# Ledger of designs, part 33: VHH binders against Protein leg1b (leg1b)

Target 1, 342 residues: Protein leg1b (leg1b), of Danio rerio (Zebrafish) (Brachydanio rerio) (q4qrf7)
Amino acid sequence: AVVTENGLPIQWRKAPSDLSHLPISNTGVQVNPWVYSQRMTMLKMVINATNAYMSSMGPGEQENPLWSLPLQLGWKLKSGRLADPTPDSSSTCGSEASDPVCISPLSFFGCVNYYLSVLPFLAAVETGVVSSGGHQMLIQVPAEVAQDYCSSYSDCSTKHPNTMAKWHLFFQSLRQVSQSKESDFNKKDSILGLMWAAEEESIQTASGACTERQKLYSSPEVSFQQSSVNLGAFISAAHYHASIERSGKFMSHLPSRVLQEADSPPNIADLSTEENHALYMLSWMNSINQLLGGSLVDLWRKAMCSAQAREKGQAFLDDLILDPKFPGSSLWSIICVMSTSC
Key: E = the ipSAE of ESMFold2; O = the ipSAE of OpenDDE; V2 = 0.75 times the mean of E and O plus 0.25 times the DockQ between their complexes.

## First folded at step 19 (VHH)

Design y02 (from w02 with S30T S102T; framework vhh_enristomig; at its last look DockQ between E and O 0.01; V2 from the best seeds 0.00; counts 0 for: pae E 19.8 > 2, SAP .722 > .668, placed apart)
Fold by ESMFold2, look of step 19:
Structure y02 (fold): chain B 342 residues (1-342), chain A 119 residues (1-119)
Amino acid sequence: as target 1 above (342 residues)
Amino acid sequence: EVQLLESGGGEVQPGGSLRLSCAASGFIFTYYWISWYRQAPGKQREWVSEIRTGGSTTYAESVKGRFTISRDNAKNTLYLQMSSLRAEDTAVYYCAKSSYPTWHRFDYWGQGTLVTVKP
């Protein structure tokens, strides 16, 4: 899959770096996250505002772990996953050629990404990490899907209190953790732990809120959607350091198009070897976890018992997903051994 | 609440000119596609012209070269400059807002303004 333009997320440069171009009334600014560039601007503002607290991640702003969010938004656009899935739709959403590029409110991944863009943005504004310039942020939500979304910090805190609390804690804690007496190794693990606790909660909340949209997709695409949600639990437990480079490489192995009924990984002819492998491994991980009633994820979480174990877990995920020669059958036994030696 | 208020209609002689206005409120004016439609007596409502978020304009074949759509983003006002008017242009003219950015589905309509071109 194509996930970058000149080393940056798809259409990153077209997104303004702040909200100054939007009309500002005495009551606030209307933000429309269904315009791709505005959703990207929310993420850009969050990344730019958090860079100062990320020195423990390594040198340079590319090490900021929040890069995974705009990169996955770009992948969703490029792979057709922001388009309206309804039959006979006249919608141009999800097309890079549209002006502006829009996100269909009926897209599954557009819905999931809302919980990974709007919610963290609102929390970042509420904690003061992102400056609002003194204006209230008024998030637009189309009336026909309003039950699936929340539109303000207070609305989101009422509807999804655990999710908003975790994003709030992450942003609230950044300065304190970054300035603490801990080693950089421990600061990095703590920041990643807080970030992934919030991201995982968003993903789990979104999988429930966005469920009805899955009815509009092929069976293989729904399976991929479910496997993607499951993968989030493994990534978050390992405190995966999602730098721009690591996220870009990881996502380049994700499918470059929406899957059709005839697609059967790992043997999809118009997808690369890497894309087929990643699809197969994700499907396998999800299937085994479901067969065992969630115990694969539980064992993985148990194995991720220390900062050192979590770094090994990250390397394991890289091998599993990115190396087509890596034997998937060893996943269960490796997790069991890691859990018992924790 | 979304409000679209048309004005500027009236009676003109064939070959005359009129400028219609549509005052918009209750939404971010620059984010949506906004269009002019018209409905002649006894006919279905037909599309006339639209302006997109970036300022690109399109026209129905029946009005190309005679009508010009424009907007004033500071005043949240859409305009339709009508020239070389014909009897066939007699209709109630409506402005319409798309339901979502860049969607061709139009769910919000003004009350209309009557344009009469004398036979």
Scores: ipSAE 0.000, ipTM 0.120, lowest interface PAE 19.8, mean pLDDT 84
Fold by OpenDDE, look of step 19:
Structure y02 (fold): chain B 342 residues (1-342), chain A 119 residues (1-119)
Amino acid sequence: as target 1 above (342 residues)
Amino acid sequence: EVQLLESGGGEVQPGGSLRLSCAASGFIFTYYWISWYRQAPGKQREWVSEIRTGGSTTYAESVKGRFTISRDNAKNTLYLQMSSLRAEDTAVYYCAKSSYPTWHRFDYWGQGTLVTVKP
């Protein structure tokens, strides 16, 4: 899949750098996350505001691990996963050609992304990392699906206290960790640990809220959706350094279109070898984890017991997805070897 | 009650043609997606073709150019015109209805009709 434009997330440059253009009411700034550009702007603001604390990640702003979020959003747009999954729908929402580009409320990945964009944004604002200009941020929610979303920091905290607490902790800890006397290696691992804890919880929260939308998709696409959630657990446990480059490369192997009923990896004709391989491996991992009653990810988490182990885990995940010759069977060996070192 | 009843199955020689029918009742026929599936002996059920609410059609790669899905809305009947039949097309063919309008998940199934392609 194409996941970058000029090395940046899809339509990154079209998104404003702040929300100053949005209406301000007596109650606060009205943000509509169902407008693609506004959702991107929220992510942009978070990345820009956190760059100063990410020096341990490496040189340059491109090393900010939060870049995976706008890249994911862009991939979802480009691959058609923000659109109404019903082809016969008259709605053009979620299409790149739409003006303004919007996100369909029926989109599964759009729903998941909501929890990975709005929640961290609200937490960043609440903790003062992102400037609010003295205004409360109010999130618009479509009336028809209002039960699936939250509309403010307070509302989100009420509905999802654990998820918001993890984001709050992440943003609150950034300054402290970055200014600590710890090594860059330890700082990096700590920041990534906090970030992924929040992201993983967000994905879990989203899974509950967004599950009904899966009924709108083909069996292969639903399988992929589940596999993606499963992958998130592995990535999170490994404290994956999701820089622009690493995330972009990783995501380039994700499917470039919505999967149809006839699609069967690794033999999808119009997808690349790399895309087919990635789909197959993701499906394989998810299947094994399910067969084992979730114990695979538990074993993985145990194996990810140190920063060094997690670094190796990251490399493993890269190889698994990015190397079409990588044998999936090596997963067990790696888990066993790494677990013994804990 | 939703009912799907397949018919038209039988034995045919390789290269032959066969037309399957699925009589539908108990729901608004045009509101739902309807698909053909097939299950060969010892194999898993596989998707063959579908027609959506707007009338758009899709096909599995294995049947493209050989099979045609259509429907008669007045008769609430789904059809599968099969041509250039091959031995590997031998299977029980099922019609399926989506659980919800415009949803691509099929939870209602007919009893199936057997198609046997042999010399």
Scores: ipSAE 0.000, ipTM 0.206, lowest interface PAE 14.0, mean pLDDT 91
ESMFold2 (binder alone), look of step 19: mean pLDDT 81; pTM 0.820

Design y03 (from w02 with S102L; framework vhh_enristomig; at its last look DockQ between E and O 0.01; V2 from the best seeds 0.00; counts 0 for: pae E 11.5 > 2, grease 25.8 > 24.2, SAP .758 > .668, placed apart)
Fold by ESMFold2, look of step 19:
Structure y03 (fold): chain B 342 residues (1-342), chain A 119 residues (1-119)
Amino acid sequence: as target 1 above (342 residues)
Amino acid sequence: EVQLLESGGGEVQPGGSLRLSCAASGFIFSYYWISWYRQAPGKQREWVSEIRTGGSTTYAESVKGRFTISRDNAKNTLYLQMSSLRAEDTAVYYCAKSSYPLWHRFDYWGQGTLVTVKP
């Protein structure tokens, strides 16, 4: 899929850098995360505010590991995953042609992304990493889906305490870890560990909150959704450094459209070689996991036992996802990584 | 958040049958492997049976041929059909969900339902 515009997320430049353009009442600033640019603004504010704490990732703001979040949102827009999935819908949400670009409340992917955009934003504001300008954040939720979404730090902490605690801990820890006497190698590994723990918890929470929406998608798309959660466990355990470049490469291999019932990887004619390879690799990993009695992720996590092991794991994931000729050696490489356990 | 609610336990005579149910909510049921475990009083929790995505099943040797696990993804419900029950089957039975899709570790548990087989 196409996931960048001039090296930045889809429609990144159209999203304002702060909330100054939004309605401000004496109760707070009104934020509507079903408007694509407003959801992107929340992510932009989080990235901008965290850049000062990310020097251990390398030089420049492009190394910030949170770039995966706006890139993922852009991929969902570009691939039609923010649209209403019902067959007879008249909604134009999820289309780049709409003005403003909106996110369908019925989209499974828009629902999941809420938990990866709004929840971290609320935690970043609560910890003081992102400035609210002295205003309370009033998150708008359409009445017909209000039961599926929490809308304040307090509401989200009550409904999803583990998720909010992990985002809170991540943002709260950034200054301390950044200023610590540790090596940059260890600072980087620590920050990435906290970030992926929070992102993984958001994905697990979203899978529960967004359950009913998955029923509107084809069997191949549901299988892809399931496999994506599983792949996330490998990425999280390796503390993968998801810079804008690396995230962009990963996501460019994701399907450029919603999968249909007749789609059969690796032979989907209107998807690229890279997109077909990624889908086939996910199917192959599921097969290997079943041969190993369901232990593949657990063995991987145990092999990711040190910062050095995690660095090797990241190299393996790069090969697995980005190299179309890699699958023939993948099992051997997995076994080799597992043999380096502490 | 994740909820697993077991039901269907009770007292039975040796050789009797029971059907346990586990109602699941707070996650996409069809994505995960689901298992039954049991714990007799004063003993460690032990694995009983598992059903995977796609419907394949496995059983502990002690229950093979007597217990049948099944799932209904439309109703978000796991079942355990127990037959030819013996005194050693007396335990609290727990439904458990894997932490990730296609994952053997079961970190989410129900409250349990008691099965008592009279000596």
Scores: ipSAE 0.000, ipTM 0.347, lowest interface PAE 11.5, mean pLDDT 85
Fold by OpenDDE, look of step 19:
Structure y03 (fold): chain B 342 residues (1-342), chain A 119 residues (1-119)
Amino acid sequence: as target 1 above (342 residues)
Amino acid sequence: EVQLLESGGGEVQPGGSLRLSCAASGFIFSYYWISWYRQAPGKQREWVSEIRTGGSTTYAESVKGRFTISRDNAKNTLYLQMSSLRAEDTAVYYCAKSSYPLWHRFDYWGQGTLVTVKP
């Protein structure tokens, strides 16, 4: 899949750098996350505001681990996964050609992304990492699906206290960790640990809220959705360094279109070998984990017991997805070897 | 309160032109998608044209090349310029706004204005 434009997330440059252009009411700034550019702007603001704390990640702003979020959003747009999945939909919402580009509330990945964009943004504002200009941020939600979303920091905290608490902790800790006397390696691992804890919880929260939308998709796409959630657990446990480059490379192997009923990895004709391989591996991992009643991810988490182990885990995940010749069977061996080092 | 008030309807000869207006109030006009619908006698209401927040326009196949939708945000007014009118264009024309900003679902309607194209 194409996941970057000129090395940046899809339509990154079209998104304003702040929300100053939005109307301000007596109650606050009204943000519409169903507008693609506004959602991107929220992510942009978070990345820009956190760059100063990410020096342990490496040189340059491109090393900010939050880049995976706008890249994911862009991939979702480019691959058609922000569109209304209903077969007879006349709506162009979620298409790159839509004006302005919007996100369908019936989109599964759009729904998941909501929790990975709005919640961290609200937490960043609440903790003062992102400047609000003294205004409360109010999130607009479609009336028809209002039950699936939250509309403010207070509302989100009420509905999802654990998820918001993790984001709050992440943003609150950034300054402290970055200014600590710890090694860059330890700082990096700590920051990533906090970030992924929040992201993983967000995905779990989203899974609950967004599950009904899966009924609108083909069986292969639903399988992929589930596999993606499963992958999130592995990535999170490994404290994956999701720089713009690493994330971009990783995501380039994700499917470039919505899967249809007839699609069967690794033999999808119009997808690349790399895309087919990634889909197959993701499906394989998810299947094993399901067969084992979730024990696979538990074993993986145990294996990710140290920063060094997690670094190896990251490399493993890269190889698994990015190397078409990588045998999936090596997963057990790697888990066993890594677990013995704990 | 959201209000949409259509005007400009009337009788016209085949091949003639007519301009409809929809005056909007009670909401931020520029934030919403606005559409024209029409309902002919004994028929279901059908979509005619849409203008989005960014100014992009779409048309039903039956009116492409003949109708032009436009808006004046300063006046909170939607327009439909109709040309080359046909008998089958006879209908009550309705202005509609999206229920949610930048959303494609339309839930607010005006009272309509009657356009009659005489054979």
Scores: ipSAE 0.005, ipTM 0.245, lowest interface PAE 11.1, mean pLDDT 90
ESMFold2 (binder alone), look of step 19: mean pLDDT 82; pTM 0.821

Design y04 (from w02 with T53V T58E; framework vhh_enristomig; at its last look DockQ between E and O 0.01; V2 from the best seeds 0.00; counts 0 for: pae E 21.4 > 2, grease 25.8 > 24.2, SAP .726 > .668, placed apart)
Fold by OpenDDE, look of step 19:
Structure y04 (fold): chain B 342 residues (1-342), chain A 119 residues (1-119)
Amino acid sequence: as target 1 above (342 residues)
Amino acid sequence: EVQLLESGGGEVQPGGSLRLSCAASGFIFSYYWISWYRQAPGKQREWVSEIRVGGSTEYAESVKGRFTISRDNAKNTLYLQMSSLRAEDTAVYYCAKSSYPSWHRFDYWGQGTLVTVKP
């Protein structure tokens, strides 16, 4: 899949750098995350505001691990996963050609992304990492799906206290960790740990809220959706350094279109070898985890017991997804070896 | 400190064989991709082969079928078995470590070992 434009997330440059162009009411700034550019702007603001704390990640702003979020959003747009999945839908929402580009409320990945964009943004504002200009941020929610979303920091905290607490902790800790006397290696690991804890919880929260939307998709796409959630657990446990480059490369192997009923990885004709491989491996991992009643991810988490182990885990995940010749059978051996080192 | 030390270079006749070694230290060898590069006189450095964390290997088209990359994680050593050597294989050969368990980005290099193929 195409996941970057000139090395940046899809339509990154089209998104304003802040929300100053939005109307300010007596109650606050009204943000509509169902407008693609506004959602991107929220992510942009978070990345820009956190760059100063990410020096332990490496040189340059491209090393900010939050880049995976706008890249994911862009991939979703580019691959058609923000569109209305309803058969014969006349809606052009979620299409790159739409003006303004919007996100369908019926989109599964759009729904998931909501929890990975709005919640961290609100937490960043609440903690003062992102400047609000003294205004309360109010999130617009479509009336027909209002039950699935939250509309403010307070509302989101009420509905999803654990998720918001983790984001709050992440943003609150950034300055402290970055200014600590710890090694860059330890700082990096700590920051990534906090970030992924929040992201993982967000994905779990989203899974509950967005599950009904899966009924609108093909079986292969639903399988992929589930596999993606499963992958999130592995990535999170490994404290994956999701720089713009690494994330971009990783996501480039994700399917470039919505999967249809006839699609069966690794033999999808119009997808690349890399895409087919990634789909197959994701499906394989998810299947094994399901067969084991969730024990695979638990074992993985145990194996990710140290920063060194997590580094190896990251390498494994990269090879698993990015290497078409990677033998999936090595998963067990790797987990076993890693577990013994803990 | 990351260190890579190549050895095994020398003079060989066309059609001959040579085995290069790269001794690695200062990092967890098995966690990284390791590659061979070479630089012929007056030419740019070119990628030759790589071995990934999972053990998979890739080769440049020019060496495919003639060269074999392997690694011994217990010894922290990378190998390049070269066979059917040609004059155009003459170069300084370098081993490289990936910057992170990441793809195709290498930032640590050895000093190189010279391979000369001549009659």
Scores: ipSAE 0.000, ipTM 0.226, lowest interface PAE 12.6, mean pLDDT 91
Fold by ESMFold2, look of step 19:
Structure y04 (fold): chain B 342 residues (1-342), chain A 119 residues (1-119)
Amino acid sequence: as target 1 above (342 residues)
Amino acid sequence: EVQLLESGGGEVQPGGSLRLSCAASGFIFSYYWISWYRQAPGKQREWVSEIRVGGSTEYAESVKGRFTISRDNAKNTLYLQMSSLRAEDTAVYYCAKSSYPSWHRFDYWGQGTLVTVKP
């Protein structure tokens, strides 16, 4: 899949760096997260505000682990995953050709991304990490889907208290962890741990809140949606360091279009070898976890017992997903690899 | 090759009834969602009804309670039972097959059958 433009997320440069261009009333700033550039601006503001606390990740702002969020939004746009999936829709949402580019509230991945963009943005504003300029954030949600999308820090905290608490804790902790006397290795692992705890909670919450949207997609696409949620649990347990380069490389292996009923990984003719391999391995990993009643994820989490173990876990995930020559592993091999780090 | 052949159109008086048929061939009929659309002169084609693989049905508000969609998988045939017909129901009626099994996109169409409701 194409996931960057000149090393940055799709349409990153078109997104303003703040909210000064939006309608402002005496009650607040009117933010419409169904306009692609406005959702991207939320993520840009979060990245820009957190860069100062990320020196333990390595040199330069490209090492900020939050880059995965705008990159995945860009991938979702480029792959057609922000479009309205209903059969009779004349909507142009999710098309790069539309002006403004919009995100369908009925898209599965558009719904999941809401929980990974709007919720963290609201928490970042509430903790003061992102400056609101003294304005309340008024998040627009279409009335027809208002039950699916919380729209303020307080509303989101009431509907999704664990998710908001984890984002709040992540942002609240950044300055203190960054300034601590710990080694950079331990600071990095701590920041990543807090971030992935919040991101995983968002993904799990979104998989429940967005689940009805799955009925609008092909069986292969629904399988991919489910496999993506499952992969998220492995990534979060390993405290994966999702720099712009690593996230971009990883996402370039994700499918470049919505899957159709006739598609059968790893043999989809119009997808690359890399895309086919990633789809096959995601499906394989999800199938094994389901066969084991969820215990593969549980064993992986237990194996991710130290910062050193998590670093090895990240390398394993890179090999599994990004190396087209990586063979399927026996259950024994998987168990052995996961147990040696503890 | 996908073929969809509508029949049963004709002229009826207001309040009358008519049954449309769509004979399907060239695909495994039972795997797909099948729907009816209609197009009145000078208007855009509009959705009327659909029936899904599991037998569940949906109707446009303008026809709900008056039209009944059904399918006979053994005969590869879709039906639309129309009752309490009104002048606004005058249109060419098309059957359509979903592009994918168990999916909402409809890219295959018949040639249509004309229904005229005259005073």
Scores: ipSAE 0.000, ipTM 0.101, lowest interface PAE 21.4, mean pLDDT 85
ESMFold2 (binder alone), look of step 19: mean pLDDT 82; pTM 0.826

Design y05 (framework vhh_enristomig; at its last look DockQ between E and O 0.01; V2 from the best seeds 0.00; counts 0 for: pae E 20.5 > 2, grease 26.3 > 24.2, placed apart)
Fold by ESMFold2, look of step 19:
Structure y05 (fold): chain B 342 residues (1-342), chain A 121 residues (1-121)
Amino acid sequence: as target 1 above (342 residues)
Amino acid sequence: EVQLLESGGGEVQPGGSLRLSCAASGFIFSYYWISWYRQAPGKQREWVSEIRTGGSTTYAESVKGRFTISRDNAKNTLYLQMSSLRAEDTAVYYCAKSSYPSWEYHRFDYWGQGTLVTVKP
């Protein structure tokens, strides 16, 4: 799939660097995350504000581990995953041809991304990492789906206290960890650990809140949606360093369109070898984990017992997803061997 | 929304048995560790038993050999079979879901309303 424009997220340069242009009411700044550029701006503000604390990731701002978030939003746009999934809808949301480009509230991945964009943004503002200019941030939520979303830091903290607490902890801890006397290797692992704990909690919250949207999709697409959640557990446990380059490469292997009922990985004719491989491996990982009652993920977590082990785990995930020659039959045995070293 | 609904509580005599159920909805049940906790009047909530995604089980020392935890992923239901009940088992029993599929053991952020178990002296 296409996931970058000149090495940056889709329409990154079109998104303003702040939200100062938005309407202000007596209750605060009105933000509409159903406009693509506004959601992208929230992510841009978070990345820009956190760059100062990320020197342990390596040289340059492209190493910031939060780049996966705007990259996945761009992938969702390009792959049609921000569109209204209902077949008889008159909506053009989720299309680059939208004016403005909008995100359907009925999109599964648009819903999941909300929990990975709006919630971290609100926490970043609350902790002072992102400046609000002294205004509360009030998030527009369509009435028809209000149960699935929250509209302010206070509302989100009431509805999703654990999720907001983890994002708050991540942002609150960044300065102290970055300024500590630990090695860069240990600082990097600590920051990634805090970030993935928060992202994983958002994915968990989203898996519950967004579930009803899955009924609007084909069986192969729902299977992919579920496999993506499962993959998140592996990435999180490995403290995967999601730089712009690594995230871009990883996501370029994700499917470039919404899957249809007749699609059967790894043999989807209009998808690349790389896309078919990634779909097949994700499906295998999810299916094996479910058949074994979660023991594949449990073994993986056991194997991720140290910063050194997690670094090796990241390399394994790259091989698994990105190399079409990776032998899927070896997955279980390799994870078992890795877990015995702990 | 995550929902956990406990049932099966009641009054029993010492040595009796009960089977508690917890019906789960709003999440992919098979991906999470699920636990039972209990809280006696005037006491802190305490851990009773846990079942992991791989099916492994653990128990508090005070209930080991008497209680059996199980899960049915097809029905999204957690069970606690309680046998040889004692007066000290009197408590409100809660079903709890782990926060996320992560490394954190005992991070349980989603709870049911509870079901009362009373063992008469």
Scores: ipSAE 0.000, ipTM 0.116, lowest interface PAE 20.5, mean pLDDT 85
Fold by OpenDDE, look of step 19:
Formats: structure tokens, C-alpha cells, sequence
Structure y05 (fold): chain B 342 residues (1-342), chain A 121 residues (1-121)
């Protein structure tokens, strides 16, 4: 899949750097995350505001681990996953051709991304990491499906207290961790741990809120959606350093289009070998985890018991997904080896 | 496949009542706005009524107080209860599905085949 434009997320440059152009009411700034550019702007603001605390990640702003979020959003757009999946829909919403580009409320991945964009943004604002200009941020939600989403920090905190708490902790801790006397290695690991804890919880929250939308997709796409959630657990446990480059590379192996009923990885004709491999591996991992009642992820989490182990885990995940020749059978061996070192 | 199938049309006397139904399939019925339209002979199609996901309803001025739109999400069916029918209500009635369950991008992208309502003495 195409996941970058000129090394940046899809339509990154088209998104304003801030929300100053949005209407301000007596109650606050009205942000519409169903407009692609506004959602991207929220993410952009979060990344820009956190860059100063991410020096332990490496040199340059590109090392900010939050880059995975806008990249994911871009991938979703480019691959057609932000569109209305309803059969015979004539809506152009969620298409790159739409003006302005919007996100379909019926999009599963758009729904999931909502929780990975709006919630962190609101938390960042609440903690003062992102400047609000003294205004409350109000999130517009399609009125008819408002029950599926939250509309403010307070509302989101009420509906999803654990998720918001984790984001709050992440943003609140950034300054403290970055200013600590710990090694860069430890700082990096700590920050990533906090970030992924919040992301993982967001995905879990989204899974609940967005499940009805899965009814609109093919079986293979639903399988992929589930596999993606499963992958999130592995990635999270490994404290994956989701820099723009690393995330971009990883996501480039994700399917470039919505899967159809006839699609069967690894033999999807119009997808690349890399995409087919990634799909197959994701499906395989998810199947095994399901078969084992979730114990695979638990074993993985156990194996990810140290920063060093997690680094190895990251490498393993890269190999598993990105190397078409990588045997999935190595997963067990690696888990066993790493678990013994805990 | 998205399907909308109107029924319940027929001939009725002025002042009479009629109930139209629209059976929907192929999409999450409750997520979308559903509308009734009508087209009289030699006239353009006109909007009649709308029901939104949350159950809110709106009506054209010409039918306010006489028509009632409702939906049964469990049955994926839209209804139009028509009362105090007039000759000018004679038309083919269509149900339409919204393209997007959003106030910002609300349009209709799928139409049924229609059902004929004739109001004659």
C-alpha cells in the first residue's frame, strides 16, 4: 500500500497546522474529525507539540513515535477504508476525490481511528501539551450516530475513563520522563510503553464501539480488521518504535484496497507478494491466538519483559510481517527463548 | 445488495387514508436517513418526508399534519401513513436511502421502484 506522499502521511501538507481557522463559539472550538484535514490537523498538533519530549527516540522529529497515527489515517484513506462500505453507495465520502475529503461514519477503520486521534488530541489539550488557546475543544459527531462517539474531554472521560486516563498519563509523563536522569534507552522505552498502553486501550474501546460497522464488510475484510486488532496487542507489548520511517515501511505491506469476499491471502492476484504475506501472517497469528484463547498474546507479553526483550520483539515483528520468506513457525521459538530470559 | 421495495399504493377516495411501506435490505437500516419522495404525472419529483437515525422526522409543508413517517428498525421497514388524501397527492411514491448518515453530507443515493397512489372520487 501507498502510505506516504513525499515521505509524509497522505495529504499531510494539505492539513492546517492548527485549528485557528475553525469557528469559535461561546462554548469552544468546533472540531469536525469527520473532515479528513481536521482529523489530520489534530494529529499534526499532537506530534508537533510532543516533538520536544521525544529526543530519546533519536535525532529529528521523524523519530516521534506518534507518526504512526497520521500514517494509519493516510493509509486508510488511500486504501479506500474511510469510505462508506455499503454496497452500491454513491457517496464519495472517504474518497480522495471528495471535497473536502471526509470520513464515512460507517467506516470501520475510520471509527477506530477516531479513538486514536480525537482521544489523544483531547488528552493532549487537557494536559496542556497542546495549546488550546484558552478554548474548550468540542468534537463534532454525526448527530445520528453520536452514541458511538464522544464529543469532549469530559464526555470522553465519562464514557471511556480508562482510555482517557492512559492518554492523560502519557502526555503528563512526557515532560517528566524527558527531563529525567534516565538513559535515553530507558526514556524511550518508558515513553513508548505509556503511548502503546493508551493506543492499545483505544483500540479496545474502538472495537466495542465500531463492531456494528463490520457487518458492512466482506468476511476477509472483517478477518483483517480483527487481525489488525490482534497485531496491535503484539506491537503494543513490544513497545514498537513507530517512527515515520519505520511505521511507513511497516504499513506499506498492508493491503492497498478493501478486501472482497473472494479474496484469500496469500493468493490475492492484484496485491503484491508483500501485501499477501502480511495478510497471511496477520491472519495466521490471529487464528492461533484465537485457537489458544488469547494465550498467545499473553505469552508474548510475558516474553516482552524487558526493554531488551522488547527490542528483539520489535525486530521479530518486522521480520514476520515484512519478510515474505520469514517462517511464522519461528514465533514459538522466539517466545520461548525470550520468556526464559525474563 | 441494497434494496428498497415500496408497497401499499392504490386507489383511494379524497379524504381517505393509505399506508405505504418500504422494505429495506442490504444495509444497516438504522444508520441511515430514509425519505419519501413522490412524483406526480408531468411534475418533478418532490420530497415528502424524512426520518433520521434518531427518529426525528420532517415533512414537506404540503403534507404536514396529514402524513406521518415512521420506521421499524427490527423489520427494516419504513412507513408513510397518509390521511386526508387529496387529488394533488396522486403520484408515484418512492423511498430513498441516504448516502451518508451525516448532516453535512446528507443526500440520497438509492431509490426504490415506487408505488402508485391515486386519489380519485
Amino acid sequence: as target 1 above (342 residues)
Amino acid sequence: EVQLLESGGGEVQPGGSLRLSCAASGFIFSYYWISWYRQAPGKQREWVSEIRTGGSTTYAESVKGRFTISRDNAKNTLYLQMSSLRAEDTAVYYCAKSSYPSWEYHRFDYWGQGTLVTVKP
Scores: ipSAE 0.006, ipTM 0.267, lowest interface PAE 10.4, mean pLDDT 91
ESMFold2 (binder alone), look of step 19: mean pLDDT 80; pTM 0.813

